# Designs tried in a protein design chat: VHH binders against TATA-binding protein-associated factor 172 (BTAF1). Part 5

Target 1, 176 residues: TATA-binding protein-associated factor 172 (BTAF1), of Homo sapiens (Human) (o14981r1278to1453)
Amino acid sequence: AFLNKYKLHGILCDDMGLGKTLQSICILAGDHCHRAQEYARSKLAECMPLPSLVVCPPTLTGHWVDEVGKFCSREYLNPLHYTGPPTERIRLQHQVKRHNLIVASYDVVRNDIDFFRNIKFNYCILDEGHVIKNGKTKLSKAVKQLTANYRIILSGTPIQNNVLELWSLFDFLMPG

## First folded at step 1 (VHH)

Design f05 (framework vhh_7b2m_4)
Fold by ESMFold2-Fast, scan of step 1:
Structure f05 (fold): chain B 176 residues (1-176), chain A 124 residues (1-124)
Amino acid sequence: as target 1 above (176 residues)
Amino acid sequence: EVQLVESGGGLVQAGGSLRLSCAASGFTFSNYDVGWYRQAPGKQRVVVASIYSGGSTKYSNSVKGRFTISRDNAKNTVYLQMNSLKPEDTAVYYCATEYFDSDLGTWPESYDYWGQGTQVTVSS
């Protein structure tokens, strides 16, 4: 049998006609629901509810929040739109425990990485994840500091045979 | 810098309809719970309807089935559609934000933004 510690790491493309955003919402809602039910039954620390993180370009953060609200009751997914100037973002940090999904732009996650790296996420989803193909950027180094049970990259770009770029993507998916 | 501006109030006959709007600026509107409150002359201000950041809604028993609250996060606006209006609905209507600080376990007043209010008068 194959040994695979990370069962749900991967790259999602818009191949199934449902759209990668909707597919991601379905995965998040389903797994958050199952995890909450398992914790209620078992009371095991490893099943304790954890928030998830979506990192996307700044123009898409509002879209993610709107799509989640359109397709999911806040009972299943309650998104926090983590954006705005530093003063507002400090206020939003106090609201994280109220939410089970955080939606933030790449630049905001990079700027606030000291906050984000102290949170254990269930899922970490990178929308337009080709932005971390260059492992030398401050952005790529920041997102690789995130801790999550499952990591997903959403990308519309075709697979490239550039070893350094491809490895940067895989390093995010399977850290350590 | 933070502002909430209500509009859409006015005079209407019993059984009529009005749509109130509340335009928000200066903060990340999509993260805030928003409520519509009303205050009639000589009475305390009471909550009428609320819409949570995730889109779920709650109504007071006095307006349930007649009023509908909704939000448009792209326009930073919340709406209150008021149908089958009664003279008892006469009041100044306010929109207000709520933000729960889980570290404090309460709603800090610093996040309670209020508009100036819009008058709704329902004639018999």
Scores: ipSAE 0.000, ipTM 0.190, lowest interface PAE 16.9, mean pLDDT 74

Design p01 (framework vhh_gefurulimab)
Fold by ESMFold2-Fast, scan of step 1:
Structure p01 (fold): chain B 176 residues (1-176), chain A 125 residues (1-125)
Amino acid sequence: as target 1 above (176 residues)
Amino acid sequence: EVQLVESGGGLVKPGGSLRLSCAASGFTFSDYAAAWFRQAPGKEREFVSAISSGGDTTYADSVKGRFTISRDNAKNSLYLQMNSLRAEDTAVYYCAAGEYYDSSGWYEEAAYDYWGQGTLVTVSS
């Protein structure tokens, strides 16, 4: 209900000074609907709905799920809180196909990268993405294995003009 | 309002047993991992045991084989059964709950969002 107004008037979200998290939710919800409509019209495999992934620090995964629930109806975004110890996460892997948004921490994505790299995402969003500025870490290498049509990095800290740090971020945004 | 309230602490003799309880309210306890930490006088808090929502458990080497962690999601409660108690087990025991983590994350205090006020366990002759 609240998000339906903003999906109809994307400019209104920006005018209200909404944070990056809410702007990201508007983009995800809007693109999900557009992609579903195109598939209904064309029936082309290339237009099939794809899930999106949000990767964030562990303390923020619940926040993302809560924000989606507050501002977006399940018919537009149905988030899966992909969390827990290995036994729990194996169970959640069987539920992924019933959700169009997966929210997971950096460490969980790294640990389960063999699962995540086999999924084609529409959007891959890295919240607090400054954590991958060091391109040599296992974490940075893991998230670069993800496949997505669109990649977004959100950061609450200034990203300095450090060539190696920018290169790590660029490598994620434009993999090759 | 989120609360974790510990109970069951007290004075026991070496070799004795004690059961601690933690009552959770104000959040969906069943969706969270839960843990016990302890702090002895003059020392920093240390990890004791953790349990996932699915029932997977882990223990610190110092308590393995003597302590058993369990949960009852219907009662929003966490338990720690302590057997074969030693003087070294004397501490304030804290209940904690937070987002799930891989096995390495369970040992970190920073991983847990919610904490109880603690309950004192004294093992003395």
Scores: ipSAE 0.000, ipTM 0.097, lowest interface PAE 18.1, mean pLDDT 74

Design p02 (framework vhh_7z1x_3)
Fold by ESMFold2-Fast, scan of step 1:
Structure p02 (fold): chain B 176 residues (1-176), chain A 125 residues (1-125)
Amino acid sequence: as target 1 above (176 residues)
Amino acid sequence: QVQLVETGGGLVQPGGSLRLSCTASGFTFSDYYMNWVRQAPGKGLEWLSGISGSGGSTSYADSVKGRFTISRDNAKNTLYLQMNSLQPDDTAVYFCARDEGYDFWSGSEDYFDYWGQGTQVTVSS
């Protein structure tokens, strides 16, 4: 049995007992399984299974894929390491439906935003999300084009009291 | 290039046990959910059991739950089905099948893309 469906929009604070990555994996695994079960029962379009996306710094993409594989069966979360040169990423785009989690760097998502913006995600998680505090950057504008049921920002950096920075983060969490 | 070969079938008396094996080749075995399916004489296919690529998750049809145990050895590319308390109505050809997996985007149900040739199990005195 899986947890009852939960809704989460916001900034995930680190629980000292668990890292943010592990907490995120638990949320993704639980909700993906619940959504799949609901669709199997109802066949309703609004319950159709949806992939999730993790956007992180390039040095952390492999770490996310490894952690998912270490703590979660591929039956529940099958991560795609969306990386490499443009020719390889085009190849990976043809495999994306075999995965329910896509892990990609910020720059790769920005470069391939025409691909990513056409996907409706269940969860979109921004690791080290302070990188989008400046709402005027091309990166910030690109990630705000993503469509997801739930948006989560993970940040190891203290969020400063700056109205424009907070607005940029909140605009991502609840896009208009 | 993908091949699945079942072994271990045979004649067994009611109440007996058999262990079936399925040796896989031509693909990364640990990446795939694997299943056991049987077909009794004059009847359709019946799904029996499935196991995730890591072996961490298993499922069983009600008709075999408690009597059959699915397992895998990824180092040997081998899938197993331990069958206990066999009954005459367990007589069937048993197939190993590779699960291509759920299409998460379309919501398509599980699809078996490759099957073995089957191994005959006969439960009779």
Scores: ipSAE 0.000, ipTM 0.182, lowest interface PAE 13.5, mean pLDDT 75

Design p03 (framework vhh_7yz9_2)
Fold by ESMFold2-Fast, scan of step 1:
Structure p03 (fold): chain B 176 residues (1-176), chain A 123 residues (1-123)
Amino acid sequence: as target 1 above (176 residues)
Amino acid sequence: QWQLVESGGGLVQAGGSLRLSCTASGFTFSSYDMGWYRQTAGNEREWVAFIDSGGSTTYADSVKGRFTISRDNAKNTVYLQMNSLKPEDTAVYYCATDLGWEYSESPYEYDYWGQGTPVTVSS
């Protein structure tokens, strides 16, 4: 594989002419499949299937759901478009267990952080993750509360060598 | 009002050890990330180590394997255990909360950094 397990613990750049969204879909589908096979074989608790989370700007949530549906069978990735007004999102919370991928905007995750922080994720992907470079915003503090085996930042903006910005990114990538 | 009180700095020979302490007051210590920075004359403050509220730690490459950051929430204290000290580790060491990062260059009196504790490592 051109993207191995060790490369999934950091910032993904656009490589090999593939868009970051498509690269991420391939990683998610492959790892979810592998994890399910390992659980079927071993029955170990640490191998139990886990959902993944994509956090992106609100204009991109529909795009992520559409791309997943276009390029990946529901058997491998079944995305939930976690969006809408608060009453609708409460309804969607009851559907989360039927999906292995949740796609939500930054503001929605922040507003519903009490729900999201109670879920163990396999992958947590931040699209346009430069939005959390300031570690003191309510948004940055909310996403740092998420629990995942692997954390990935997809950056459309060059990362500066600013200590405060790097601290915020590392807090997300390497939380307890 | 946030307050950080640092101690443990001093003069030590190369290869020696020091333990720095930073005691916090005026905020719920256990809820905040804590870090250590250092500064030499003529240079900006550089990050050394951090520990989040859950106990997860991260280190600068220059100190990895030699320094250990830890916290005692019952005592509202964060520690930096410095082993195998080198002359290049000579600096003033600062304790900071996560909120303090915004104020590293601030003119404000209440920037949530400690006063600093000097460490001098002799060859």
Scores: ipSAE 0.000, ipTM 0.087, lowest interface PAE 17.6, mean pLDDT 72

Design p04 (framework vhh_7ocj_1)
Fold by ESMFold2-Fast, scan of step 1:
Structure p04 (fold): chain B 176 residues (1-176), chain A 123 residues (1-123)
Amino acid sequence: as target 1 above (176 residues)
Amino acid sequence: QVQLVESGGGLVQAGGSLRLSCAASGFTFSDYDMGWYRQAPGKQRELVAAITSGGSTRYGDFVKGRFTISRGNAKNTVYLQMNSLSVEDTAVYYCAAEPYLDEWGTSYDYDYWGQGTQVTVSS
């Protein structure tokens, strides 16, 4: 974890020439591995493993699960594909503690926000995070209720110096 | 079961007006943001107008000043008043619930879409 004990808040864009999805997976795997190792050594409560959350458009949830499986063994990242109708999602809520990565769509996180807001995440990653640029949307209000040690926004859309866009993004990255 | 049903489309001559309606059912309408999108043959679907649950509105660049979006929460309906129509407005118009609209007017697929209503402007 090259940002061990530091908060990472940032926006990763296509313009950076970095594989933003792969970079995110590497950060997640590295930090989860390091945190687990530190807990094994110290047994300190503050080092206890925490799950991470990836929020993305519904068409991309399966892609994230597949990419994680392609680049990481399950011992480092064990993704839960949090999807389906409400009855199935309630069943999946009982499985969350057995996974260290939860992948869900924006709509599902919004609909189940009362569940997600009660979980402390290590990382919260918003893929195509420009969808929350309008701070008045229900989606924007819901994702800002999430609690995480580190927050990352992945965006394929160039971010301009637009006050409303920047304030919405900053509220998510640095809630206060 | 969520359903959005558009109406009010049809054939009109350039310079004319049409009013589209979208009747929503299966969800608490007053809590949802609503939008209108259109798609012409060979073109990508684009934002026409959006209205939040709080009443804030946004418009696509080519319709500003000509189109007005409004909502009637008591009737679970969103409206699009289209004035000064041109042949370039010819498209299938789609009603959407919960548009995830960024500040540049771009958006992704929504939770709910209507089947669309054809608007044809001739001259």
Scores: ipSAE 0.000, ipTM 0.114, lowest interface PAE 17.9, mean pLDDT 73

Design p05 (framework vhh_7b2m_4)
Fold by ESMFold2-Fast, scan of step 1:
Structure p05 (fold): chain B 176 residues (1-176), chain A 125 residues (1-125)
Amino acid sequence: as target 1 above (176 residues)
Amino acid sequence: EVQLVESGGGLVQAGGSLRLSCAASGFTFDDYAVGWYRQAPGKQRVVVASISSGGSTKYSNSVKGRFTISRDNAKNTVYLQMNSLKPEDTAVYYCAADFEYGSETYLQSSDYDYWGQGTQVTVSS
């Protein structure tokens, strides 16, 4: 039910504190499970398991990993906390294929964009995604290089009605 | 709603002091770098000072030794302490916030994510 409801790209804003992180975890877990079942039955390349990516402020990366572990079995979501200095991140790049969820900060994704843009994701979730509404920043340009089947922007802050800012968000949500 | 609100501007005599405040709301303040810019009539907006999310500070040559930027993450506020003010410091002062860590590397850029409305500082000779 959630899978059908959230199959479209979108912006999720929650002024009432309804737990955007938990809602996102439910979407990810449900879709990964369904996709795996469909691939086992059909053997179609279009149904092959793909990892998902969560991009968030660095103070929130640990929170995302902890919430996934709290609400979801590793059999459904196995998060990789993609963090640390460049030497540690190179080591973590070799482990990405063992995980179906990668959690990383905006700056780390920007710095390692040459690595991330070569991965096809199932979901790409931007927490505090209003940060990409200015399409001129290096950060906005980097995250728009990411490839995913579904794109979700989470924001507790209402998006301003500015044409250029809305175009930046739509460019991320509706690629090529 | 993302908001940056400047306060503390006003009229002061040369040699005097003012403390500007920039109150932030609607975003994860601790993760943002904040800068102060100023614009005098008929001139381009120029950088004055910046403070990174980690607390590292940078100053323009015109204000080094006279101005001090600081942040209070518990209050979601950035301060600019302006000492030994000169008539040439007269301008509208703007607060700007950018999610880019190490925004001081982009000091020449006016391409910040959020801007305040500005506060007028006038220094009489």
Scores: ipSAE 0.000, ipTM 0.162, lowest interface PAE 13.8, mean pLDDT 74

Design p06 (framework vhh_8h5u_2)
Fold by ESMFold2-Fast, scan of step 1:
Structure p06 (fold): chain B 176 residues (1-176), chain A 124 residues (1-124)
Amino acid sequence: as target 1 above (176 residues)
Amino acid sequence: EVQVVESGGGLVQPGGSLRLSCAASGFTFSDYDYAMGWYRQAPGNQHERVAIITSGGSTNYPDSVKGRFTISRDNAKNTGYLQMNSLKSEDTAVYYCARDWEGSYLDEYGYDYWGQGTQVTVSS
């Protein structure tokens, strides 16, 4: 197994035989359900449901949407495929409030960071998160502006003992 | 330019049938996994969703039309359809076709209509 999965509290276990996408969907669906139940019980604003964000390479955005549709009822996760040319993405911004999961590519999130940074997410998941190992890139700086209760990095590349690369990942997981 | 054009409306007697068509231009339903929905608005009322179909073919309907209306789409022709059977006077409305993203099944779906609408009148 060459895949490493990281979360705010450490590494997600990849020796269970589950694909990283499916494992992430299970976490998102379960937490959405729990948060909705707590809000129904308490009616407290601090328990209000929050959307989650998946950021992945552009070739994988459709895959994430498809996997959510295969394994999860839209009662639990209602994904928005945030993609397309700029005029289409402006229209999608008006639909975001009707979805509890947003799936977008790294470049789209970077280009639209002024929109995304104004949303508080429950989960922010970076698929193939080795792309932010260089903390000096515009991409790394953009995704670190995102606000989320929980941050997870999924990586298909082994994380080596490189202090600067680890610090870039930790900046995202635990922003100052 | 992103646009959908509705057609197939008209005057029909109670118990009759109509098939509405929605032709898309400026985008294709096979691109970006678009969902497609049908919405209606009667004079003096707010609009309501009557059908939605995802790119994968999953459908959803409110109880008011369930069993009577069937939504479908032909991605190769870039066209969506609404087959309306057992029409009632309460179905009288302007019907709109909307492009949407896959997975939206909310009753309070938004205001993103891209078509002009087609009038359906059910009366004697």
Scores: ipSAE 0.000, ipTM 0.109, lowest interface PAE 17.7, mean pLDDT 72

Design p07 (framework vhh_gefurulimab)
Fold by ESMFold2-Fast, scan of step 1:
Structure p07 (fold): chain B 176 residues (1-176), chain A 124 residues (1-124)
Amino acid sequence: as target 1 above (176 residues)
Amino acid sequence: EVQLVESGGGLVKPGGSLRLSCAASGFTFSSYEAAWFRQAPGKEREFVSAIYSGGSTTYADSVKGRFTISRDNAKNSLYLQMNSLRAEDTAVYYCAAVDSEYFLPDDSWEYDYWGQGTLVTVSS
């Protein structure tokens, strides 16, 4: 099923980049809303609201923020555009708790991995996630340090049939 | 010895076209990922485009739709077709290569081998 596929750490490949982004936004908004409702009812620590993270190429971070604003009101998804020079990013780190979605580029997440690895995410979405297919790279090692309940890889590019590349992707989707 | 040698740079008017070439020697080019970067005076190297050993490509937003990267493994060559050139495209263009380990294609620090550069000047 659609929801079961994504909750099982799916890989979503689609010719339409817009389709993948919109589907991801719907999943994020729906699950964040559901989790918040469950926490309000139960007060259980395991149901406490958690932020989600979208990691994408630097040219796409603004597009993700714009699409979220276009399709969701701020009360459901409040995106933080985690971007800019190191001094600005340190300032943005203090705002993370006020947002339920963080959008950042791969290089920024890698450079600031000491910050990101200390956050438990609900969803971690890798747009153009074929970038982590080699488990030996600094980028692949960095993103595997992220902690999330659910991991999703979005890819419109064919992933090569290579054992190490498949192991790298599998390790991200089903870590530890 | 590993070498990358660029050629094809020159003076061109706005709206014109140029085709850059990069000749690789001393290594198995077909197994390497390759990219074009550019550098204007006083600035850091800026990513232009990359092509993976498998043929997949990526482009900086500033050149997307205007530039086309390609490779010919039989000739150990990398190419950049530049169309609709703008004054802002004026820079020294470098080809770069990295072995089979994955990397951030737009991060110049990821690349192991670099050419000496070829100057592209876009002016009236």
Scores: ipSAE 0.000, ipTM 0.107, lowest interface PAE 15.5, mean pLDDT 75

Design p08 (framework vhh_7z1x_3)
Fold by ESMFold2-Fast, scan of step 1:
Structure p08 (fold): chain B 176 residues (1-176), chain A 125 residues (1-125)
Amino acid sequence: as target 1 above (176 residues)
Amino acid sequence: QVQLVETGGGLVQPGGSLRLSCTASGFTFDDYAMNWVRQAPGKGLEWLSGISWSGGSTSYADSVKGRFTISRDNAKNTLYLQMNSLQPDDTAVYFCAKDSEYDILTGYEDAFDIWGQGTQVTVSS
């Protein structure tokens, strides 16, 4: 069916007592691993490795990078902390292809949208997504220009459905 | 005022080629992914190909992979489908369609929100 090409997802909430950031890291690591395995097996262009993007408030970018480092080997997720003044960000743009996860603030993505809109992402995760609630802002218009297979917004609203699959991903990331 | 207009359809011999064009107006063309979809006589809709807003990424249905090429010219607000090695079962009305805006705060939406009127392609000797 033609709808099968669209892989859009909604809100990810705190479930089973794990933080939304950790849940997102588990999803990213697992899916990037699966995609790499499928590409090795099939050699199909549709399975080519793609980076993912996390967009969050400026005060949270360091937190995301640190959490990825705590819970995930660089073999699965290699985060780029895309931050700093314009001259530094130009240097970081040359490093993007060496990373499979880019973490950036909303304002930085908006300012550098001409760069980001040229990248196809696997996942685009919007942390504290209420900042784009008004669709008429420059920020909202900028993030809507991003292209991704999956889009996720993180929310404080709890979901009462427990997914045991999340524990399998957690065990995969924290073997021992 | 928002519209997509397809042209380039017609009668073609098996093994022949056609290039379809789709001209967009009333929205910012280079902000959206675009698609080609067809409907053969008596059948449902079949998605054929998609292209990202920049043209940097494309995808194809297995039935047309290697024979059809999607492309776009953002300066001209135009989407293209180059069709090669046409077969009688490629006979269909071809539509261009704009990707829907996904409202990440409200959940899932339909795949496409704007469709063209369609252009007829007939593959016959």
Scores: ipSAE 0.000, ipTM 0.129, lowest interface PAE 14.2, mean pLDDT 73

Design p09 (framework vhh_7yz9_2)
Fold by ESMFold2-Fast, scan of step 1:
Structure p09 (fold): chain B 176 residues (1-176), chain A 124 residues (1-124)
Amino acid sequence: as target 1 above (176 residues)
Amino acid sequence: QWQLVESGGGLVQAGGSLRLSCTASGFTFSDYAMGWYRQTAGNEREWVAFIYSGGDTTYADSVKGRFTISRDNAKNTVYLQMNSLKPEDTAVYYCAAEGVYSDEFTWGSSYDYWGQGTPVTVSS
């Protein structure tokens, strides 16, 4: 019961006052560290390190990068602030392989989906994920093309008991 | 035939403000994301601010907190409000429009439309 207040199968709630962003950073740092240690020990291709992706409103991308920098050493999480116009984003695409965390806005991921859908992520985190509750939008269709081992939706907005909206969210969390 | 017409540039003292405007014609403005770039003599054009078709905005670190980009789709116009201007903001400012080429959510590596530029000079 206690732990059920923190997360619900990929949906994180800020019931304990720790903040969803900080909780997500802890999960990312811990799992990236664990995966790296397993690969060093086993040398198995299935344990090879993978980057993670945070998708958020454009006004929050800088906040995510700043929070990672405050609470986590670059040895554990090295964030790329993937933002700006198309010419700048093409420059940033060449830097993606040098980072283990990519922070991007919803519109940027949608517009560059052909780039992002070719990357296997460890975690894909949607901040303010209520933006994809309508499964018919171009945005929701784009983010559902992303491939990740784990999917998390962070939402401070109440999830309404609307079957179509819940199916859109679940389709992202449990694709296929 | 398309065009982007910039206006509002000029001379201003450090700490002052200017508002740039860019009016578009010949394409469906509301379908395009709009950006402001600047260029100083001997340097490549650098990105300043960007506004998506849906209204969300992003800014270069050098101008965050000082510049505000906005758009008025009814007037086919994008604006750049420049506050707390510094001598290093002196440049020719360019308006650019980037369209979505298809419903596939892919964007090209170059803008579809560019303006002619408007000069801004900030005195020390």
Scores: ipSAE 0.000, ipTM 0.137, lowest interface PAE 17.6, mean pLDDT 73

Design p10 (framework vhh_7ocj_1)
Fold by ESMFold2-Fast, scan of step 1:
Structure p10 (fold): chain B 176 residues (1-176), chain A 124 residues (1-124)
Amino acid sequence: as target 1 above (176 residues)
Amino acid sequence: QVQLVESGGGLVQAGGSLRLSCAASGFTFSSYYMGWYRQAPGKQRELVAAISSGGSTRYGDFVKGRFTISRGNAKNTVYLQMNSLSVEDTAVYYCAREEYSYGLDWTESEFDYWGQGTQVTVSS
């Protein structure tokens, strides 16, 4: 029910009493499992497994990787901690195809946007998504270049009644 | 109007403790990264501690293990607990709000509002 409710796009808040990270892990694990089962059954290219991306503040990337490990078997979600200096990140780019979840900071995604924009994601999740409320920033422009079937913004804060900021958020959630 | 008001500074002896508070108003406090910076005469302004909207923390090298940053979103307040103070901690301490952020790496972060500062003096 939870996956069905947010299957297209959405903003997840803490009003349900569940941690946003845990809610997101449940969505990712469930959908990845379902997609893999449909591909095994149908053999259709449109059902082929796709990786997902979590973009979060740099202090939270390790937390996301650790939480995935606590609540989910690697058989269903195998996270790549995409971090470090440019030389290390180039090395990690060669490992992306071996993982179905990439966790990266906003700064790293912006700096490596030419790499990330060429990947079709299943889910793209923005943790602390208030950072893209201003659509004119380099960060906002970079993350809007990402391609995903589903987009989710995680927010622990009420969305302010500012039309231009809401347009920036909706532009990410509903591209085109 | 955005306001940040620091309190809790003062004179303490080496080895002592202080708790700084920063009361925020005029914005949705829980949405923002908050930080503490300090500046002593003859030194550059430096990061003391920062806390994300989600509660993740970062500390300056010289205070890690001695200082703790925390936030009370219900009270729109950020705190800095300062333990094991030394003379080298003497500085004006500033509370800051971060509006445009690439995270706590500070690469293209912008602290768009600073408080007035509160003086901390540690005597030997």
Scores: ipSAE 0.000, ipTM 0.107, lowest interface PAE 18.9, mean pLDDT 74

